# Designs tried in a protein design chat: VH-VL binders against b1a7s3r263to410. Part 4

Target 1, 148 residues: b1a7s3r263to410
Amino acid sequence: VTIVYDTMHYSTQKMAHEIAEGIMAEGYDVEMFFLHEDERSEIVKSILDSKAIAIGAPTINDEPYPSIGDLMYYLKGLRFERTGIKRKAVTFGSMGGKGGTPASLGKDLGEYGFDVVDTCEVYYVPDEEENKACFKLGQKLVEEAKKI

## First folded at step 19 (VH-VL)

Design r1
Fold by ESMFold2, fold request of step 20:
Structure r1 (fold): chain C 148 residues (1-148), chain A 117 residues (1-117), chain B 112 residues (1-112)
Amino acid sequence: as target 1 above (148 residues)
Amino acid sequence: QVQLVQSGAEVKKPGASVKVSCKASGYTFTYYYIHWVRQAPGQGLEWMGRIHPSGGRTKYAERLQDRVTMTRDTSTSTVYMELSSLRSEDTAVYYCARTFGSYFDYWGQGTTVTVSS
Amino acid sequence: DVVMTQSPLSLPVTLGQPASISCKSSQSLVYEDGNTYLNWFQQRPGQSPRRLIYWVSELDEGVPDRFSGSGSGTDFTLKISRVEAEDVGVYYCMQGTHWPRTFGQGTRLEIK
């Protein structure tokens, strides 16, 4: 499973770690990518080799960060709907305002050919219940991916 | 609780290689990048490269990329930095450091590598 | 490579007085994600670097509030409102926006 994130105030990275814990609890390995640190080509290669992905970004001014937009544009161009594999996806993120980035990313991924199984969004920093929700999101992702 | 423990000091001759280890504990090894930074005597800090243990992905400083190799062993939670074709200018303290986001939050104790005749 | 230039390189100060360190970058440190990856580290004699400040002005956990950071774009400042004996050491700025990551040459803070 491939986890890709960008982050504001580290909240989205914390969510990514909890999702990874849920995935690993189900016996699956995770490859982690931070958009600021990794080459887009390596991220896309990992996504193509995966049956399941998690994509996270914070909301700023009720819009996604620009760096995640570049990745999403590239994924759009790959036309995953034509691959014959219905990859599973979740989206996640933190918000400081109205929010909606995970839902927007999920809609876009669905249009790109992914089966988006759920989303998780928190206000600022995840609390213990929100961390538990992220953990369960990771479990749900792999549960759905096993059906492929 | 988070610790990065490096291997001991090395004395090498020019032209040799050195391999420095950095063993991580107190956190999930595969979630975080590990960077290598060196400090020549009386000098500032120089970034050498980084590795992500989850896939073994590396990125090296361009001026070192022909001589440096970084690897990891996930079973021992250890990263390695190997520098070949050593020169006297490679004499330095070598640090491994973990990042959270893009900020170095934990540093190893440093490994002194001395390159001399 | 992005050049990080610190001034002064040597900073003798009297205990209890303020200190100020400038750091200038050869390129903007604002990244695509809107963050400015300008960090400050303290290295006490014989020790590994210690994190102080990230994102220009955010104090790291356990850093005394007499430390502060400011600036934008290419010009940044670290201030110590009242220097204490434990503050002796070398201070580095570092940019994390561009590859390779680069450090300033260091500012040695000494007590007069």
Scores: ipSAE 0.332, ipTM 0.746, lowest interface PAE 4.1, mean pLDDT 84
Fold by OpenDDE, fold request of step 20:
Structure r1 (fold): chain C 148 residues (1-148), chain A 117 residues (1-117), chain B 112 residues (1-112)
Amino acid sequence: as target 1 above (148 residues)
Amino acid sequence: QVQLVQSGAEVKKPGASVKVSCKASGYTFTYYYIHWVRQAPGQGLEWMGRIHPSGGRTKYAERLQDRVTMTRDTSTSTVYMELSSLRSEDTAVYYCARTFGSYFDYWGQGTTVTVSS
Amino acid sequence: DVVMTQSPLSLPVTLGQPASISCKSSQSLVYEDGNTYLNWFQQRPGQSPRRLIYWVSELDEGVPDRFSGSGSGTDFTLKISRVEAEDVGVYYCMQGTHWPRTFGQGTRLEIK
């Protein structure tokens, strides 16, 4: 499973970690990418080799974090609907206001040929309940991926 | 608590290889990047490269990419940095460091590598 | 590579007096996400480096408030309002915006 995220104040990173915990609890391996550290080509390669993905970013100015833009554009051009498999996806992100990034990313991934199974969004720093929700999101992703 | 514990001092001949270990504890090993930074005697800090333990992905400084290899063992939560074709200029203290996001938050104690004929 | 230039390289300071270190980058450190990834590290004698400041001006946990960071684009400053004996060491700026990551030469702070 590929997890890709960006983060502003580490909240989305925390979410990514909890999602990873959920995935790993189900016995699946996780490869985690941070947009600031990793090349887009490496991320895309991992996604192509994965049956399931989790993509997350914070919301800023009521839009997805700018850094996620080039990745999404890259994914759009790859025509995943032509790859022969319907990959499972979840989206996640933190917000300081109205939010909307998980839904936005989910919509795009759906258009790109992914089966978006669920989303998770938290305000500021995730609390214990929200962390549990992220954990469950990871588990759900794996459960859906098993159907492929 | 988070700890990065590095292997002991090394003395090597020119042309040899050295492999320094960095054992991580107190956190989930596969979630954070490990960077390597070295410091020659009386000199500043030089970034060498980094590895992500989840997939073993590496990025190296161009100057060192032909000689440096970073690996990880997830079963022991240990990262390794191997430097080959050692030169006297490679004499330095080598540090591993964890990044939280893009920020270096924890450092190993350093490993002194001496290259001398 | 982005060149980080610190000044001064040697900084003798009287206890209780303020100190200031400059760091200039050869190109803008503003990343595509709008953040500026400029860090300051302290290295005391015989110790590993310690992070003091990230994102130009954000103090790390446990760092005394006598430390402060400022700047933008290519010009950055670390300030110590009142130097204490424990502040002796070498200070480094580091950019985390571009590859490869690069450090300044270091500034040695000593007590007069």
Scores: ipSAE 0.914, ipTM 0.957, lowest interface PAE 0.5, mean pLDDT 96
Fold by OpenDDE, fold request of step 20:
Structure r1 (fold): chain C 148 residues (1-148), chain A 117 residues (1-117), chain B 112 residues (1-112)
Amino acid sequence: as target 1 above (148 residues)
Amino acid sequence: QVQLVQSGAEVKKPGASVKVSCKASGYTFTYYYIHWVRQAPGQGLEWMGRIHPSGGRTKYAERLQDRVTMTRDTSTSTVYMELSSLRSEDTAVYYCARTFGSYFDYWGQGTTVTVSS
Amino acid sequence: DVVMTQSPLSLPVTLGQPASISCKSSQSLVYEDGNTYLNWFQQRPGQSPRRLIYWVSELDEGVPDRFSGSGSGTDFTLKISRVEAEDVGVYYCMQGTHWPRTFGQGTRLEIK
């Protein structure tokens, strides 16, 4: 499973970790990418080799973080609907206002040929319940991926 | 608590190789990047490269790319930095450091590597 | 590679007086996400480096507020409002925008 995220105040990173915990609890391996550290080509390669992905971003100016936007734009051009499999996906993100980033990302991924199974969004720093929700999101992703 | 514990001091001959270990504890090993930075005696800091334990992805400084290899053992939560074809100018204290996002939040205690004839 | 140039390289300061260190990069450190990944590190004698500031001006956890960072693009400054004895050491700027990551030469702060 590929997890890709960017983070501004580290909340989205924390979410990514909790999602990873859920995935790993189900016996699946996780390869985690942080957009500032990793190259887009490495991320795409991992996604192509994965049956399931999790993409997360903080919200800025009521939109997904620009770096994630760049990735999404690139993914759009790769035409994943032509790869022969419908990969499972979840989206997640943090916000300090109206939010909507996970939904936006999910919509895009859906258009790209992914099966978006669920989403998780938190206000500022995730609390214990929100962390649990992220954990469950990871589990759900794996459960759905097993159907492929 | 988070800790990075590095292996002990090394003394090597020119042309030899050295492998320094960095054992991580107190957190989930596969979630965070580990960077390596070295410091020659009386000199500044030099970035060597980094590894992500999930997948083992690496980036190296170009100057060291042909001689440095970073690996990880997830079963022991340990990152390794191996430097081959050692030269006298490789004499330095070598540090591993964890990054939280873009933040170097924890450092190892350093490993002194001395290269001498 | 991005060259980071610090000045001065040696900084003798009287206790209680302010200190200022300049760091210039050979190219802009503004990343595509809009952030500027300029860091300041402190290394006390015989110790591992410690991050003081990230994103030009954000203080790290536990760092005294007498430290401050400023700047933009290619010009950055670390300031200490009132130097204390514990501030003795070498200070490094580091850019985290471009690969490879690079450090300044370091500025040695000592008490007069």
Scores: ipSAE 0.912, ipTM 0.957, lowest interface PAE 0.5, mean pLDDT 96
Fold by OpenDDE, look of step 19:
Structure r1 (fold): chain C 148 residues (1-148), chain A 117 residues (1-117), chain B 112 residues (1-112)
Amino acid sequence: as target 1 above (148 residues)
Amino acid sequence: QVQLVQSGAEVKKPGASVKVSCKASGYTFTYYYIHWVRQAPGQGLEWMGRIHPSGGRTKYAERLQDRVTMTRDTSTSTVYMELSSLRSEDTAVYYCARTFGSYFDYWGQGTTVTVSS
Amino acid sequence: DVVMTQSPLSLPVTLGQPASISCKSSQSLVYEDGNTYLNWFQQRPGQSPRRLIYWVSELDEGVPDRFSGSGSGTDFTLKISRVEAEDVGVYYCMQGTHWPRTFGQGTRLEIK
């Protein structure tokens, strides 16, 4: 499973970790990417080799974090629907206002050939219940991926 | 608590290789990047490269990419930095450091590597 | 590579007096996300580096508020409002915007 995220105030990163915990609890490996650190080509390669992905970014100015843009554009061009499998996906992110990034990313991923199974969004720093929700999101992702 | 514990001091001859270890504890090893930074005696800090344990992805400084290799052992939560073809100018204290979203929040205690004929 | 230039390299300061360190980058440190990844590290004698400030002006947890960072683009400053004995050490600026990551030369703060 590939997890890709960006983060501003570390909340989205925390979410990514909880999602990873959920995935790993189900006995699956996770490769985690941080957009500020990793090359898009490396991320895409991992996604291509994965049956399931989790993509996360915070909301800024009521839009997805800018850094996620080039990755999404990259994914769009790869035409994952032509790869022979419909990969499972979840989206997640933190927000300080209206939010909407997870839904936006999910919509795009759906158009790119992914099966978006669920999303998770938190206001500022995730609390214990929200962390649990992220954990469960990871589990759900794996459960869905098993169907492939 | 988070800890990065590095291996002990090394003394090497020119042309030899050295492998420094950085054992992580107190957190989930595969979630965070480990960077390596060295410091020659009386000099500043030099970034060497980094590795992500959840796949072993590496990025090296261009000046060192032909001689440096970073690896990880997830079973022991340990990152390794190997530097080959050692030169006198490689004499330095070598640090591993964890990053949390580009945040260098924890550092190892450093490993002194001395290269001398 | 982005060159980080600090000044001064040696900074003798009287206890209780303010200190200021300049850091200039050869390129803008504004990243595509709008953030400026300029960090300040403190290295006390015989210790590992410790980050004090990130994003130009954000203090790390546990860092005294007598430390402050400012600047933009290519010019940055670390200030200590009143230097204490524990502040002795070498301070480094570091850019985290471009690859490879690069540090300034370091500024050695000493007590007069």
Scores: ipSAE 0.913, ipTM 0.957, lowest interface PAE 0.5, mean pLDDT 96
Fold by ESMFold2, fold request of step 20:
Structure r1 (fold): chain C 148 residues (1-148), chain A 117 residues (1-117), chain B 112 residues (1-112)
Amino acid sequence: as target 1 above (148 residues)
Amino acid sequence: QVQLVQSGAEVKKPGASVKVSCKASGYTFTYYYIHWVRQAPGQGLEWMGRIHPSGGRTKYAERLQDRVTMTRDTSTSTVYMELSSLRSEDTAVYYCARTFGSYFDYWGQGTTVTVSS
Amino acid sequence: DVVMTQSPLSLPVTLGQPASISCKSSQSLVYEDGNTYLNWFQQRPGQSPRRLIYWVSELDEGVPDRFSGSGSGTDFTLKISRVEAEDVGVYYCMQGTHWPRTFGQGTRLEIK
């Protein structure tokens, strides 16, 4: 499973870690990418090798981070709907306002050929209950991916 | 408690290779990048490269790219940095460091590598 | 590579007096996500570096509040309001915005 995130502070990274815990609790490996640290070509290669992905980004003034937009444009061009496999996806993120980035990313991924299973969004920093929700999101992603 | 423990000092001849280990504890090893930074005697810090343990993917400083290799062993939570074709200029203290985001939050104790004829 | 230039390189200070270290980058350190990835580290003799400040001005856990960071864009400052004997060492700024990550030359803080 491939987890890709960008973060403004540390909150989206913490969400990614909790999602990874949920995935690994189900016995599956995770490859994690931070958009600031990694090249999009490496990220796309990992996504192509995966049945399930998690994509996260914070919201800036009700808009996604620009770096995640670059990745999404690349994914659009690859025509995942033509691969014969409907990969599972979740989206997640933190916000400092209205939010909606996870839902927007999910809509785009659906158009690109992914089956978006669920989303998780928190205000600023995830609390204990929100960490549990992220953990469960990881478990749910794997449970849905097994059905492929 | 987060801790990065490096292997002991090495003395090498020019042309040899050195492999320095960095064992992580107190956190989930596969979630964080590990960077390598070196410091020649009496000089400042130089970034060498980094590895992410979850896939083992690497990025190296351009001028070291042909001589440096970074690997990891997730079963022992250990990162390795190997520098080949050693020169006297490679004499330095080598540090591993973890990042959170793009900031080094924990450093290893350093490993002195001496390259002497 | 982004050049990080520190000033001064040697800083003798009397105990209890303030100290100020400048760090200037050759390019803006504001990343496309709006963050400024500027760190300050302290290295005591024979020890590994210790992070003091991240994101320009955020004190790391356990760092005394006599330390502060400020600046924006390309010009940054580390201040110690009252220097204590334990503050002796070399201070580095480091940028995490651009590849490769680069460090300033270091500022050696000494007690007179």
Scores: ipSAE 0.358, ipTM 0.745, lowest interface PAE 3.7, mean pLDDT 84

Design r1
Fold by ESMFold2, fold request of step 20:
Structure r1 (fold): chain C 148 residues (1-148), chain A 117 residues (1-117), chain B 112 residues (1-112)
Amino acid sequence: as target 1 above (148 residues)
Amino acid sequence: QVQLVQSGAEVKKPGASVKVSCKASGYTFTYYYIHWVRQAPGQGLEWMGRIHPSGGRTKYAERLQDRVTMTRDTSTSTVYMELSSLRSEDTAVYYCARTFGSYFDYWGQGTTVTVSS
Amino acid sequence: DVVMTQSPLSLPVTLGQPASISCKSSQSLVYEDGNTYLNWFQQRPGQSPRRLIYWVSELDEGVPDRFSGSGSGTDFTLKISRVEAEDVGVYYCMQGTHWPRTFGQGTRLEIK
């Protein structure tokens, strides 16, 4: 499973780690990418090799960060609907205002050929219950991917 | 408790190679980048490169990329940095460091490598 | 490479007095995600570097509130409101916006 994130105040990274814990609890390995640290070509390669992905970004001024938008643009161009695999996806993120980034990313991924299973959004920093929700999101992603 | 424990000091001759280990504990090894930074005696810090253990992917400083190799062993939660064709200017303390986001949150104790004839 | 220039390089201060360290970058440190990846580290004698400040002004956990960071774009400042004996060491700024990551030359803080 491929997890890709960008983050504000590291909140989205904390969410990514909890999702990874849920995935690994189901016996699957995770490859983690931070958009600031990694090249998009390596991220896309990992996504192509995966049946399941988790994509996360925070909202800035009620819009997604530009870096995740660049990745989404590249994914659109690859036309995943033409592959033989309907990859499973979840989206997640933190917000400082209106929010809506996970839902927007989910809509885009659906248009690109992914089966978006669920989303998770928290206000600023996840609390203990929100961490548990992220853990369960990881488990759900794997459970849905096993159906392939 | 997060710890990065490095291998012991080494004395090498010019032209040899050195391989420094960095064993991680107290956290999930595959979630975090490990960077290598060195500090020549009396000098500042120089970034050498980094590795992410989940895929083993690396990025090296251009000045060193012909001589440095970073690897990891996920079964022992250990990263390795190997520097070849050693020169006297490679005498330094070598640190491994973990990042959270883009800043180094935990550092190893340092490994002194001395290159002398 | 982005050049990080610190001043002063040597900073003798009287115990209990304020200290200020400047760090200038050759390029803007604002990344496309809206964050400014300017960090400050403290290296006490004989020790590994310690995290002080990230994102220009955010104190790391366990860092006393007498430390503060400020600045934007290319100009940044670390301040210690009241220098204590344990503050002796070398302070580095580091940029995490551009590859490769680069450090300032270091500022050696000493008690007069």
Scores: ipSAE 0.339, ipTM 0.756, lowest interface PAE 4.1, mean pLDDT 84

